# Ledger of designs, part 26: VHH binders against q9p7j3

Target 1, 174 residues: q9p7j3
Amino acid sequence: MILPLFPETQVHVFVYENVSNCAAIHEQLISQNPIYDYAFLDAATILYKKQVYSAIIRALEDRRDEQMKTKTIHSEVILSLSPKTEISSAFRQFSMTKKSKNIVVVKIDSKLTEEEEFERLDKLVEGNRVEFSDEELQKLIDFKVLKKNYKLDPSTLENPLASILSSIALRGYS
Short names: E, the ipSAE of ESMFold2; O, the ipSAE of OpenDDE; V2, 0.75 times the mean of E and O plus 0.25 times the DockQ between their complexes.

## First folded at step 1 (VHH)

Design e29 (framework vhh_8emy_2; at its last look DockQ between E and O 0.03; V2 from the best seeds 0.00; counts 0 for: pae O 13.2 > 2, placed apart)
Fold by ESMFold2-Fast, scan of step 1:
Structure e29 (fold): chain B 174 residues (1-174), chain A 118 residues (1-118)
Amino acid sequence: as target 1 above (174 residues)
Amino acid sequence: QVQLQESGGGLVQPGSSLRLSCAASGFTFSNYWMHWVRQAPGKGPEWVSSIYTSGGSTNYATSVKGRFSISRDNPSKTLYLQMNSLRPEDSAVYYCARDFYLPSEDVRGQGTQVTVSS
C-alpha cells in the first residue's frame, strides 16, 4: 500500500483466522526474535481497515517527528491504536496474546514484496489467511472489547468509525 | 528478578522542583527504552515521558513538555525525571517502566508519591 504522506514507506497488512500457535508466536515476540518483527494484533480489537491505517499513519508521523514512545515502528503501531498515550494499557488492549485465535499482522519497511511476506508469514503462523477487508474483520471483531477500548456509548454505536478514527488521530490531545 | 525501584518523591509547593530516580536491576538496562508514567487519584495511568536506549531521543506528554526532563545513566542503570515548575495537577504516584512489546513484559516499579500543594 502507498500512503500519500509517506509514499516511500512499504506497508503490508495480513489477517489470519483460527491460529493454533499464538502461544509460540507470543514467546518469540517476548524474546525479541528479529524474524518476528511485525505488529501482531488481536483481531478481536480491529473493526475497520481505516482503523489499522490510521494507527500506521500516526506511528509514521511519530517516527518522522522523532516522537516514538516505543522501541520499534511495529510496537508504535500497537500504541497508536489506543486513544491514550499509556503504553502498558495499549499493549494489553490491542496486542495478540497466548489465547488469541485471530490476528492482524502489520509489516512496515519491508524489503520484500507482499507475496514474499505471505510466504514468510505462512511459515510462522499456523492459521488460515483471509482478505484484509472490512467484511472479514467484522467476522472476527469482539464488540465488547471494541466498546471498552474506545469508550463507545450507545450514541456512537451506529457509526463507531468516526469515533475510533478521531481517538487515534487525537491520541495525547484528548 | 527484574526490579525497578523509584525514589525522590515528596510534598512540595507549586513552582518547586523534584528529581525522581529509578534504579533498575535484573536485566540489561541499556537494551531497553525507559518510561515514566503517573497515576493521579481516581484517574487511569498517564504516560509522562520516554527515553531511547542511548539517551539520544526523548519524548514528553504535552502537559509536561518544557518543564520535565528525562535522562538516563546506563553505567549505573538509573533513570531520572527532573521536574521543574511543578503544578497541583502534577500530583500523582510516579512509576518507572521498562519498554515492552507485550503485556507479559510489563515491568513497573512500586512508585513514588509526588504531592504539589500549597
Scores: ipSAE 0.005, ipTM 0.185, lowest interface PAE 11.4, mean pLDDT 82
Fold by ESMFold2, look of step 5:
Structure e29 (fold): chain B 174 residues (1-174), chain A 118 residues (1-118)
Amino acid sequence: as target 1 above (174 residues)
Amino acid sequence: QVQLQESGGGLVQPGSSLRLSCAASGFTFSNYWMHWVRQAPGKGPEWVSSIYTSGGSTNYATSVKGRFSISRDNPSKTLYLQMNSLRPEDSAVYYCARDFYLPSEDVRGQGTQVTVSS
């Protein structure tokens, strides 16, 4: 997929449910294995496609403006999901963990088609691919986690998207 | 409910300038980033430019960078595209859009025709 805001940057997003090897993937990420150069997100924290795309856009803006706070664009996506600037809390809140069951996987700067990138990723992830859609994401979300991560109160739960997108866009301006 | 209305298109000579406007209603304009997209006959939609909620960050397609300038006025709920040094390949229907990440999820206006021809 080409994002309109960054037309020379090819991005792919995949969703897997019932992933059995998150612990093994996590070990490879800690080892900085370049084959695993993706953003691995816990799907329990993701409700909307727009949430993911907004974090990608914020990360790309920070790269463009030379204001990235993490070492890779993929780790910057994880930070960009958070309303706070503290890196370790963003990773603990949004990144896939050893105990995750469902994941969202982001590849930025891909040189491959979606099908080609899927073929590579499918060798790494032991789970069932589902469509990256709001329909599928809402089946995997944990609303208690979402509410905590973005400090949503009952008055905003019917329209959480605007609050979430504002948190991503305004990070660092508080 | 949500409405976007483009205006300012026309028939002009190469090298001319045009300023497109997009009037928005039915949503909190200042909460959304906005986009310009164009479509020439027989071609798919082409992203042109985007601007963030505050207007502080802008991006442009390579084909228009340095010639086009996007801006917004949040109090009047209006999006603009200043188009300078127009070329025949800029001929298209220009749409303003909210949330241009997937075609089925975007909100788009009726469009305004820009034709650049000798």
Scores: ipSAE 0.006, ipTM 0.166, lowest interface PAE 13.2, mean pLDDT 83
Fold by OpenDDE, second read of step 2:
Structure e29 (fold): chain B 174 residues (1-174), chain A 118 residues (1-118)
Amino acid sequence: as target 1 above (174 residues)
Amino acid sequence: QVQLQESGGGLVQPGSSLRLSCAASGFTFSNYWMHWVRQAPGKGPEWVSSIYTSGGSTNYATSVKGRFSISRDNPSKTLYLQMNSLRPEDSAVYYCARDFYLPSEDVRGQGTQVTVSS
């Protein structure tokens, strides 16, 4: 996938459910294994495609503007999902954990087609791929976690997407 | 404010049919999973059925599959549950909910009582 404002950057997003080896993946991430050069998100924290894309765009903008707060573009995606500026908080809120069962995987700067990237990633993730869609994401969401992460209240629950996108876009401005 | 209001419950005999409605307001209604959940006295909440408002994908609990039918009308922002071949064990308060499978969640109605008894 090519983003309109970042035509030079190819992005792929994958969703896995019933992943059995999140703990193993997590260990590889901790060890900074380059084979696992992805953003691994807990699907329980993702409600919309646009939420993910917004975070990706924010991360890419930060990179473009040389304002990245994290070391890698993928970690910046994780940070960009958070309304908070603290990296550790963002990771706790949105990153895949050892106990995760469903995940969203983001690849930025891919040199492969979506299918080729999937074949590569499928060797790392032991789960079943589902469509990257709002319908599928919303099956996996933990709304309690979502509400907590974005401090959703009765007023913002009218349009959670708007609130989420605003939180992402305005991070650091409050 | 997100509001959900259930209606259509009542006392019916086994084998009868009942149609529940849920009037939604305060949000776009499209692109949401809408749910029916129920809770009987002394029991925990039980998921009954779900429908994705955009596209109409549906899911059913095993206990109601083949007997219940979930549907929606997007223009009127109304969720429906057609309940056929009702059984005493279907007796519960039925809740309409957005995004959640539990009636205790914030985005749900007050519920409507369904009682199936001879």
Scores: ipSAE 0.741, ipTM 0.867, lowest interface PAE 0.7, mean pLDDT 94
ESMFold2 (binder alone), look of step 5: mean pLDDT 81; pTM 0.831
OpenDDE, look of step 5: ipSAE 0.000; ipTM 0.205

Design e3 (framework vhh_8emy_2)
Fold by ESMFold2-Fast, scan of step 1:
Structure e3 (fold): chain B 174 residues (1-174), chain A 118 residues (1-118)
Amino acid sequence: as target 1 above (174 residues)
Amino acid sequence: QVQLQESGGGLVQPGSSLRLSCAASGFTFSSYGMHWVRQAPGKGPEWVSSISSGGSYTNYATSVKGRFSISRDNPSKTLYLQMNSLRPEDSAVYYCARSYLWEGTDVRGQGTQVTVSS
């Protein structure tokens, strides 16, 4: 995908369901293994493609403006999904855990093509790749998690897109 | 109980060196990346340096690059920060922190005070 505001930035997003090795991936992330320099998100927290792209755009804006709060662009994507600016809270809310079963993986500034990056990730992730689409994401979302993370009321939960995008764009102003 | 205990701070003159230590207990130290973070009076916390779980990868804030070295000894569960060519701007409380995932921290110590003045 090419982002209109960042046309020179290479972005790849992959979705995996029924992942059996989340505990092993999580251990690699804790150990800071550079091979795993991706944003590993729990798919239970992602409802729309636009949600992921909005967080990516916010992270890229923060990098451009020299206002990143984390040390990597991928960690900044995770932070940018949260309506608050607290790093530990954002990671607890959105990053994959040892118990995750479906994940969304984001890579920014890859030196590889999308297909090459997929071949690399397929060796790291033991699960089934599905299309990065609203239809597939809606099969994996946990609405209780979504409601809690974005403080949604029942009426907003029926059509949450605008509220979610506003929360991402207005991070730090609540 | 997870615990981190810093030591080695003190009052030194500009141009001096100090080595800070952080003793870890209550967790598998060799499985976690570690950070040094500092906070100067009246300022927010500033990340100083990071080291991977096995010690092969290190990173430094621009302000300390070339002057500070982070290292670890996994058998003794100890993290180190070697600080050379200290400047008044380095005066702060220095905290040892355990990595949560790549960038976040979930536990930090009580801190050790470093004061650089003539």
Scores: ipSAE 0.015, ipTM 0.388, lowest interface PAE 6.9, mean pLDDT 86

Design e30 (framework vhh_8emy_2)
Fold by ESMFold2-Fast, scan of step 1:
Structure e30 (fold): chain B 174 residues (1-174), chain A 119 residues (1-119)
Amino acid sequence: as target 1 above (174 residues)
Amino acid sequence: QVQLQESGGGLVQPGSSLRLSCAASGFTFSNYWMHWVRQAPGKGPEWVSSIYTSGGSTNYATSVKGRFSISRDNPSKTLYLQMNSLRPEDSAVYYCAAGYLEFPDSDYRGQGTQVTVSS
């Protein structure tokens, strides 16, 4: 996909449900295997497409301004989802774990087409690929996790989008 | 095998300065973000500072900003932490880490160097 503020940047987002090999993927992430250079998110933490795009835009802004806090643009996406600038905390909140079942995978600056990334990623992830859409994400979200990560009140849970986007935009100042 | 060896810790008085070093081997140092993390007795690990691969971008925990400076020398594969105006609350074992900070228990972590700030 093409972002208006970063038209030269290729962005691909994939959603997988019922993933059976999260422990194996997690081991590859710990070993820093470059084949796994993606942002692997727990789908339990993602409610909207705009949530993911806002984190991507923030990460790209930090890279542009030479203000990245993490090793890769993909790690910066994970950090950018958090309302705080604490790397370990952000990964605990949003990154996939060995116990995850549904994941959202982000690729930035791919040298491959979307179809080629699908082919490659489908070989790494043992799960069912679904459409990156608000309706599919809403089937996978855990509202208890969402409420905890963004400190949402019961009244805000009815329409949390503005609160979530504000938290991402104000990362480092709240 | 990846190895990180910290040095430069010691017992100092409040207001003193120390320079910590981390010697790296077994990986391409210049390709990795480097970090300093500390752990005080009875507390969990606290991230202190990070530095980009070229040294052009740095970040600091609010508790040390303005007092500590992180730097690196890629030719010698060494990471540094210059600590000024040390306080008793800076007392901790200081570890260097390479790559993904979110995996502090990875094989890319050093043995640590003890810093004690006491009168």
Scores: ipSAE 0.000, ipTM 0.153, lowest interface PAE 13.9, mean pLDDT 81

Design e31 (framework vhh_8emy_2; at its last look DockQ between E and O 0.01; V2 from the best seeds 0.00; counts 0 for: pae E 15.7 > 2, placed apart)
Fold by OpenDDE, second read of step 2:
Structure e31 (fold): chain B 174 residues (1-174), chain A 119 residues (1-119)
Amino acid sequence: as target 1 above (174 residues)
Amino acid sequence: QVQLQESGGGLVQPGSSLRLSCAASGFTFSNYWMHWVRQAPGKGPEWVSSIYTSGGSTNYATSVKGRFSISRDNPSKTLYLQMNSLRPEDSAVYYCAKEWSLYGDTDHRGQGTQVTVSS
């Protein structure tokens, strides 16, 4: 897909459920295997598509403005999901772990079609692809984790999307 | 403030039908999965059914599939559970839940409504 504000940057987002090899993927990420050049997110932390898009946009803006805090655009996406400025916290909060079962995978600057990228990624992820939609994401969410990550309370839970987006947008401005 | 209020429970005989309602307020009702869960004495919470408020996709626990039907009215922010062919094992407190994780719990549910199926 193409983001309106970044027409030269092709982005793909995939959702996998019942992934059996997250531990193996995690090891590859630690070793910085270039084949795994994606942002691997724990789906338990993602409630909305717009949450992911917001993080992607922020990461792209940071790159555009030469203000990236992390080494790669994909790590910047992970950081951008967090209301916290600490990279380690962001990764702990949102990144796929060895224990993850459901994941959201983001590819920035893809040179492939969505289908081609999926074919490539499908060789790396042992799980079931599901639609990238709010409906499907909400099946995978851990609300406890979500509430913790964004410090959601009864008032903000009336409109969690607004709160989440605000947290992403205003990171570092609290 | 998120509020959920269940109603419609009661004492019924096996084979009977019952319709539960849940009045929701204090949050955006659209674009959410809403859930019915139940808890019997001495047992943990059990997921019963879910509906996605936008589009109307539904899911059911195996134990109630074919007998229960979940529905919603978005304008009134009301969730329904039509329970047919009730069995004694369906006896429980039924809760409407805004949030139900795959881990089997929810932080937002009402006070529940008691359903007792007995001859």
Scores: ipSAE 0.629, ipTM 0.838, lowest interface PAE 0.9, mean pLDDT 93
Fold by ESMFold2, look of step 5:
Parts: structure tokens; sequence; C-alpha cells
Structure e31 (fold): chain B 174 residues (1-174), chain A 119 residues (1-119)
């Protein structure tokens, strides 16, 4: 993926379905094991590639502008998916949990090729990689979760992209 | 072993054109973003241009946009940079780089090709 405003920042995004070891990964994240320094998202919350790209861009803009609210760029991506600024709520809503089955994994500032990063990540995740595409994401989304997270009405849920992207841009002040 | 070999540099007058080539081997070329990076004496590396794996999308530093054109030929594993309307500030060693090779010791780039634009 190329980001015009951040051309020197290498980003990889992977999608896994039927992940059997989310509880083990979660323990490593809580322990702050640096081998697991990725953003692990619950795929049930992600409908579009642009949703993920917009959160990445927001996190990178906040880093550039010295406005990050969280410890790492990867945790900042998780916050950036949320329309609200409360960190704990964002993690509860978007982060992979012990019970997650399908995940989206983001690596920012990678020094590895996509293939090399995949080989490394594949040692950590016990699941089946699928393409990072709107088609595959749509198969993994939970629309009830999406509606709750972004406060979408039923008619917007048919094609919610603009509403979701504006929510990410606004961050949701309350 | 990733191998990248740049060629096509030279000494030219302002306003001239050059076409740089980069021959790649040791990796599946079509799976990777490719970049051109340049470095003038006494300065750090400067990103110039990037091209997507399929060749369908390109991006350029503002200093070269409209003058430089990046392209790739995946069957021949070759990356190109067409440089038009060259200026003295374009003088540098030009490197092609595998995606993510811009970072430190893990940088996968060739030996470079010198471009010198005299005044």
Amino acid sequence: as target 1 above (174 residues)
Amino acid sequence: QVQLQESGGGLVQPGSSLRLSCAASGFTFSNYWMHWVRQAPGKGPEWVSSIYTSGGSTNYATSVKGRFSISRDNPSKTLYLQMNSLRPEDSAVYYCAKEWSLYGDTDHRGQGTQVTVSS
C-alpha cells in the first residue's frame, strides 16, 4: 500500500479467518511482547479496506503532528477506527479479543517486504490467510457490531462508507 | 539474495533527459512495490518515486512531479525512471529499492547510478 502523504512509511495489512489462537495472542499483547508489535483488529468490525486505510492515515497524521493519544502507532490505529476519543472504548470495540475468530493485522513502519512480514506473522497466527479485499472483509463483518460502533441507521447500513469515513475523521467528541 | 543493478546515469546538460533502468533478481519482482531513491553528497537519502506491483499507480516527490515518470516491466524484472527536463539539483546517485528497503540496515538497494547535471 502506498500513502501519498507518507511515502516513506511501509504498511502491510493481512487478514486471517478461523484463527484458533486469539487467546494466546491476546496474552502476548497484554505482556507487551515486542514480537507481537502489530495492530490486531477484530475482523467483525471491519467492512472496507478504506476503513483500515483511513485509520492508518489518521494515526500517521496524529504522529506527524505530535497529537498521538496512545503508546504506539499500532495502538493509535485502533483508537483511530473509533468515532470517539475514549481509548478504553476504542480498544473494547475494535481490538482483537480472546474470543475473536477472524482478524485484521496491521504493521506500520515495517522494514520487511510483504512476503517476509507474512512469513513472520504466519508463525504467530494459527489461522487461514485470506486476501485483504472488500469482498473478503464483507464475509467476516458483523453488521450489528458495525451499526453499534458507528451509530448507523438501517438505510445507511446498505452503503455506509461515507458515514464511517467521516466518523473516523471526526473522531467522535462527546 | 536480493540483487538490484541500476544503469543509465551520466553527465548531461540542464534540460536533458535520461532513462534509468534497474535489473532485479533474487525475489519475485511482481510481488513488490518498487522505489527510486536518490542521494546527493552530504545529504540523506531522498525518496523520488514509487510504483505499485501491477504498475497501475505511481507516486512522485513534489520536486520531480511532471518531469519524471516511473514504470516497470514485470516479465523482464526491470524498473525504469524516465527523467525529463533535468536540473542541477537532480544531481545525485540514484538507487532502485525494493519495497520497505528505505530503512537502515535492511535496505535492499543496488550500488546506484550517478546522474550529474552540469550548469
Scores: ipSAE 0.006, ipTM 0.122, lowest interface PAE 15.7, mean pLDDT 83
Fold by ESMFold2-Fast, scan of step 1:
Structure e31 (fold): chain B 174 residues (1-174), chain A 119 residues (1-119)
Amino acid sequence: as target 1 above (174 residues)
Amino acid sequence: QVQLQESGGGLVQPGSSLRLSCAASGFTFSNYWMHWVRQAPGKGPEWVSSIYTSGGSTNYATSVKGRFSISRDNPSKTLYLQMNSLRPEDSAVYYCAKEWSLYGDTDHRGQGTQVTVSS
């Protein structure tokens, strides 16, 4: 998709279900292997495409304004999903773990085409690629996790989009 | 291999200032986020402050914001915490912590330095 404030920034988002090698991927992320320079998210935490894009926009704004709080743009995306600016908590809440089964992978500033990134990721991720769509994300979400991460009440949980987007946009200012 | 050595703690009166230091060795200090964490008697660990690799971005717990200032000197591999307007509730063992990776845990902590604020 096109980001209106960052039209020259290449953004690719991939969704994988039934991933069998999350423990191996996690070891590569801990070792900071540059081949794995992506944002690896647990799909249990992502309900909407707009949720991911809001975090990407916030991370790009922080990079533009020289206000990044983490080492890479990809780690900044993970931080930006959290309603509070606390780095360890954000990663605990949103990043993939050894126990993850479904993941969302974000690449910013790719020098590769979307097709080339698919080929590269297919070698790293042992799972089934699915469409990045609200329909597919809603099959993978864990509503208990979502509720805890964004502090949603039962009345908001039936249509939480505005609350989630507001939490991402107002992070650190409320 | 990874070593963190905190210093600068002591017994002070309320309203005083202290500067804590953490000397790091055994790793590339400039490549890692650094944190200050404290633990008071009978309480779990409380995050105090974090600083980005270059020092260009800092975060603080609300309880210390405006009173404490975190900084780092990458050439000397040292992390600092300037603590002003100290209160009795700031009494704790203060730990310097290294984050190996944001996906991993931050269990690399030093031995700690005791700060006691009392009259």
Scores: ipSAE 0.170, ipTM 0.611, lowest interface PAE 3.0, mean pLDDT 85
ESMFold2 (binder alone), look of step 5: mean pLDDT 81; pTM 0.829
OpenDDE, look of step 5: ipSAE 0.025; ipTM 0.410

Design e32 (framework vhh_8emy_2)
Fold by ESMFold2-Fast, scan of step 1:
Structure e32 (fold): chain B 174 residues (1-174), chain A 119 residues (1-119)
Amino acid sequence: as target 1 above (174 residues)
Amino acid sequence: QVQLQESGGGLVQPGSSLRLSCAASGFTFSNYWMHWVRQAPGKGPEWVSSIYTSGGSTNYATSVKGRFSISRDNPSKTLYLQMNSLRPEDSAVYYCATPLDYGFESDLRGQGTQVTVSS
């Protein structure tokens, strides 16, 4: 995909359900294995495509402005999903864990074609690939997790999109 | 509560050696990878080195590979960084970190220990 304001930045987003090897992937992530240079998100935390895109745009803005707070653009995407600038909290809230079952995987600035990225990820992730769509994401979300992560009350939970996007866009300005 | 206490820094000349220590408490030290991270003034945190739970596997940033050696003593819950052939570019506050979360990179626990390399 091509993002407004970042037309030269290639972005790929993949969704996997029923992943059986999350513990093994998690071990590779904490050891910083470069083969796993992606943002691995728990799908329980993602409700909308726009939520992911907003975090990607914020991370790319921070990179452009030399304001990244993490080592990689992919870590910055994970941080950017959080309404806070506390890196450990953001990863606890949004990153895939060894107990995750459904994941969203983001790749920015791939040196590989989209087909090559699909082939590579299919070898790393033992699960079923599904479409990156609001319909599929809404089957995988955990509303209790979403409510906690974005501090939603009952009134905002009934229309969470604006609140979520505002939390992502306005973090760091408080 | 995770507690990490770094020590061993100081002011040294280029080419000198220092050994940093990190005393850990509040978690099962032997079950976690441990890391050294440094931060120079005006810069973001930079990962330096990592060590596997048993000490059998280590990783190093390209800038320190061959000069630094990470080790651990699980019975005493202590992490070490042996720094040889120090360069002015190694000047930074050094922190030990644990990957309780993948985002450990900038979540520094202790006060750190200052290393200054200058003549």
Scores: ipSAE 0.000, ipTM 0.162, lowest interface PAE 11.4, mean pLDDT 82

Design e33 (framework vhh_8emy_2)
Fold by ESMFold2-Fast, scan of step 1:
Structure e33 (fold): chain B 174 residues (1-174), chain A 120 residues (1-120)
Amino acid sequence: as target 1 above (174 residues)
Amino acid sequence: QVQLQESGGGLVQPGSSLRLSCAASGFTFSNYWMHWVRQAPGKGPEWVSSIYTSGGSTNYATSVKGRFSISRDNPSKTLYLQMNSLRPEDSAVYYCARYEGLPWDSTDYRGQGTQVTVSS
């Protein structure tokens, strides 16, 4: 997928449910294996496609403006999901863990087609791929996690989209 | 004024054990992930292990899994690395670290390091 405002940037987003090898993937990420150069998110933290796209756009803006706070564009996506510019907190809140069961995987600047990335990820992720859609994401979200990550009150939790997108857009400018 | 101070390194024989310590000061230790990284002569830094804020979750590099154990004592603000079945390839300067990002991306803070040499 090509994003408005960044038409030269290739973006792929994949969703996997019932992943059995999250501990192995997490170990490969920490060991800096370049094959795993993706943003691996815990699906328990993602409610909307727009949430992911907003974080991607923010990360791309920070890269364009030479304001990235992390080493890679993929880690910058993870940071950009957080309402704060505190890197360690953002990763604890949004990154997949060894105990994750459902994940969202983002690839930016791929030289591969979506089909080729799918074949590659199918070998790395032991789970079932589902459509990247609000419907599928809403089956995987944990509302307690969402509430804590974005500091939502009960009234906001019934319709959190605007609050989440504002938090992402205003990250670092509180 | 974040400070990290490693200790416990030394020269040991293959198959031996060592316990490394890291004393932290200048920040609320219990609020942060802590990490061990090592660097051998002529090589880049290698992440070794990480521990969550409460100590309830730990991760290890494949090369040390089953041999090393990371732990922390939040009241004393100390991080530990228990190293068992040491091999010559474990020889390196060991640093404790507090990262601002993913453990592998960049180091926010490191101590001065403690030298571990595994040799007959």
Scores: ipSAE 0.005, ipTM 0.157, lowest interface PAE 13.1, mean pLDDT 82

Design e34 (framework vhh_8emy_2)
Fold by ESMFold2-Fast, scan of step 1:
Structure e34 (fold): chain B 174 residues (1-174), chain A 120 residues (1-120)
Amino acid sequence: as target 1 above (174 residues)
Amino acid sequence: QVQLQESGGGLVQPGSSLRLSCAASGFTFSNYWMHWVRQAPGKGPEWVSSIYTSGGSTNYATSVKGRFSISRDNPSKTLYLQMNSLRPEDSAVYYCAASFDLYPGETDIRGQGTQVTVSS
């Protein structure tokens, strides 16, 4: 995938449903195993493709401007999904957990083709790969989690996209 | 026993070709990125090339791109480096390394090295 403003950056996004080994993956992430250098997100927190793209763009902007608050571009993507700039709260809100069942996986600056990343991830993730689309994401979202993470009120119920994107773009600004 | 053993080095003339081999044992070769790293006397290690677990993706240092080709044979647990159009600046000890990602780290599995000398 090619992003406007970052046309040289290779970005791949994968979605898995009914993942049975999230606890094992989580253990690899906390041990900082380099094989797992991806942003592993809980799909319960992601409603739109644009939500993920906005977080990726913000993370890339922060890297370009030497303003990253985390150690890796993938951690910066996770932080960038949060309306706040507090690292610990962002990870609690958006990262996969041992109890996650559906996940969104982001890879930035891949040295592999998309097909090779699919082969690699299919070995790491015990679940069903589905298309990265708004339709598939809508099946996996938990609206209670989404509303809590973005502090959505009744006035944004019918159009949460604009509110979510504004929250991502304006992180740390009131 | 976890081990990497390089071979194929030697003394050659500028413009010549050499093929290096690295035999792996004691670990699941097909689960690791494999790398070639070289070190000339008095200099630090320089990354040369890497190959993904399946052999599909390969990466090269700018200084060797177009001249060197990395490949692997998972059934025989062997890594190769085909070096063409060799230059005096390619003279170094060449090490095979195994890691979990694109670039080898300090603590990655490494072999003893094989000496390549490009001279008249």
Scores: ipSAE 0.000, ipTM 0.164, lowest interface PAE 16.3, mean pLDDT 82

Design e35 (framework vhh_8emy_2)
Fold by ESMFold2-Fast, scan of step 1:
Structure e35 (fold): chain B 174 residues (1-174), chain A 121 residues (1-121)
Amino acid sequence: as target 1 above (174 residues)
Amino acid sequence: QVQLQESGGGLVQPGSSLRLSCAASGFTFSNYWMHWVRQAPGKGPEWVSSIYTSGGSTNYATSVKGRFSISRDNPSKTLYLQMNSLRPEDSAVYYCAKDYLSGFEPTFDYRGQGTQVTVSS
């Protein structure tokens, strides 16, 4: 996809359900294997495509402004999903864990096409790829997790999109 | 194997300065990002600052930005944290760490006992 604010930046987002090797992927991320240079998110935390795009835009803004708080653009995406600027809290809230079973994978500045990235990820992720769509994401979300991560009360839970996007955009300011 | 030894902490008054040091051994220091993490009594670990392999790029937690400065000396395998305008809220055990990971819950490999900083009037 092409982001209007960052037209030169290539972005690919992939969704996998029923992933059986999250523990193995986790170990590769800990060992800093460069093949795994992606943002691996727990799908239980993602409700909308716009939520992911907003975090990507915020991360790219921070990179442009030389204000990144993490080692890579991909870890900055994970941080940017959080309403707080606390790295440990953000990763605990949004990153894939050994116990995850559905994941969202983001690649920024790929040297490969979407099809080539898909081929690579299919070798790394042992699960079923599904469409990156609001419909598919809503099948994988955990609303209890979402509510806790964004501090949603019952009145906003019926339509949380605006609250989530505001939290991402105003991260660190409020 | 990997060893990190922190020093330089102490008891100081609000508004004072301290410089913390971390001596590293057992790995190729110049190939790793280095970080400072702190933990106050009854609280979880809080990331403070990070520095890239060559020292060319640095990042800071919002709570310390403008007051703290991280630096490194690769030939001596030493990491530093210059802390200015110290506040009671900065009181914690400070640890240096390597292996801050992308795309993942932060794993800070801090194997030392840390150095205690107490800011009290």
Scores: ipSAE 0.000, ipTM 0.159, lowest interface PAE 13.4, mean pLDDT 82

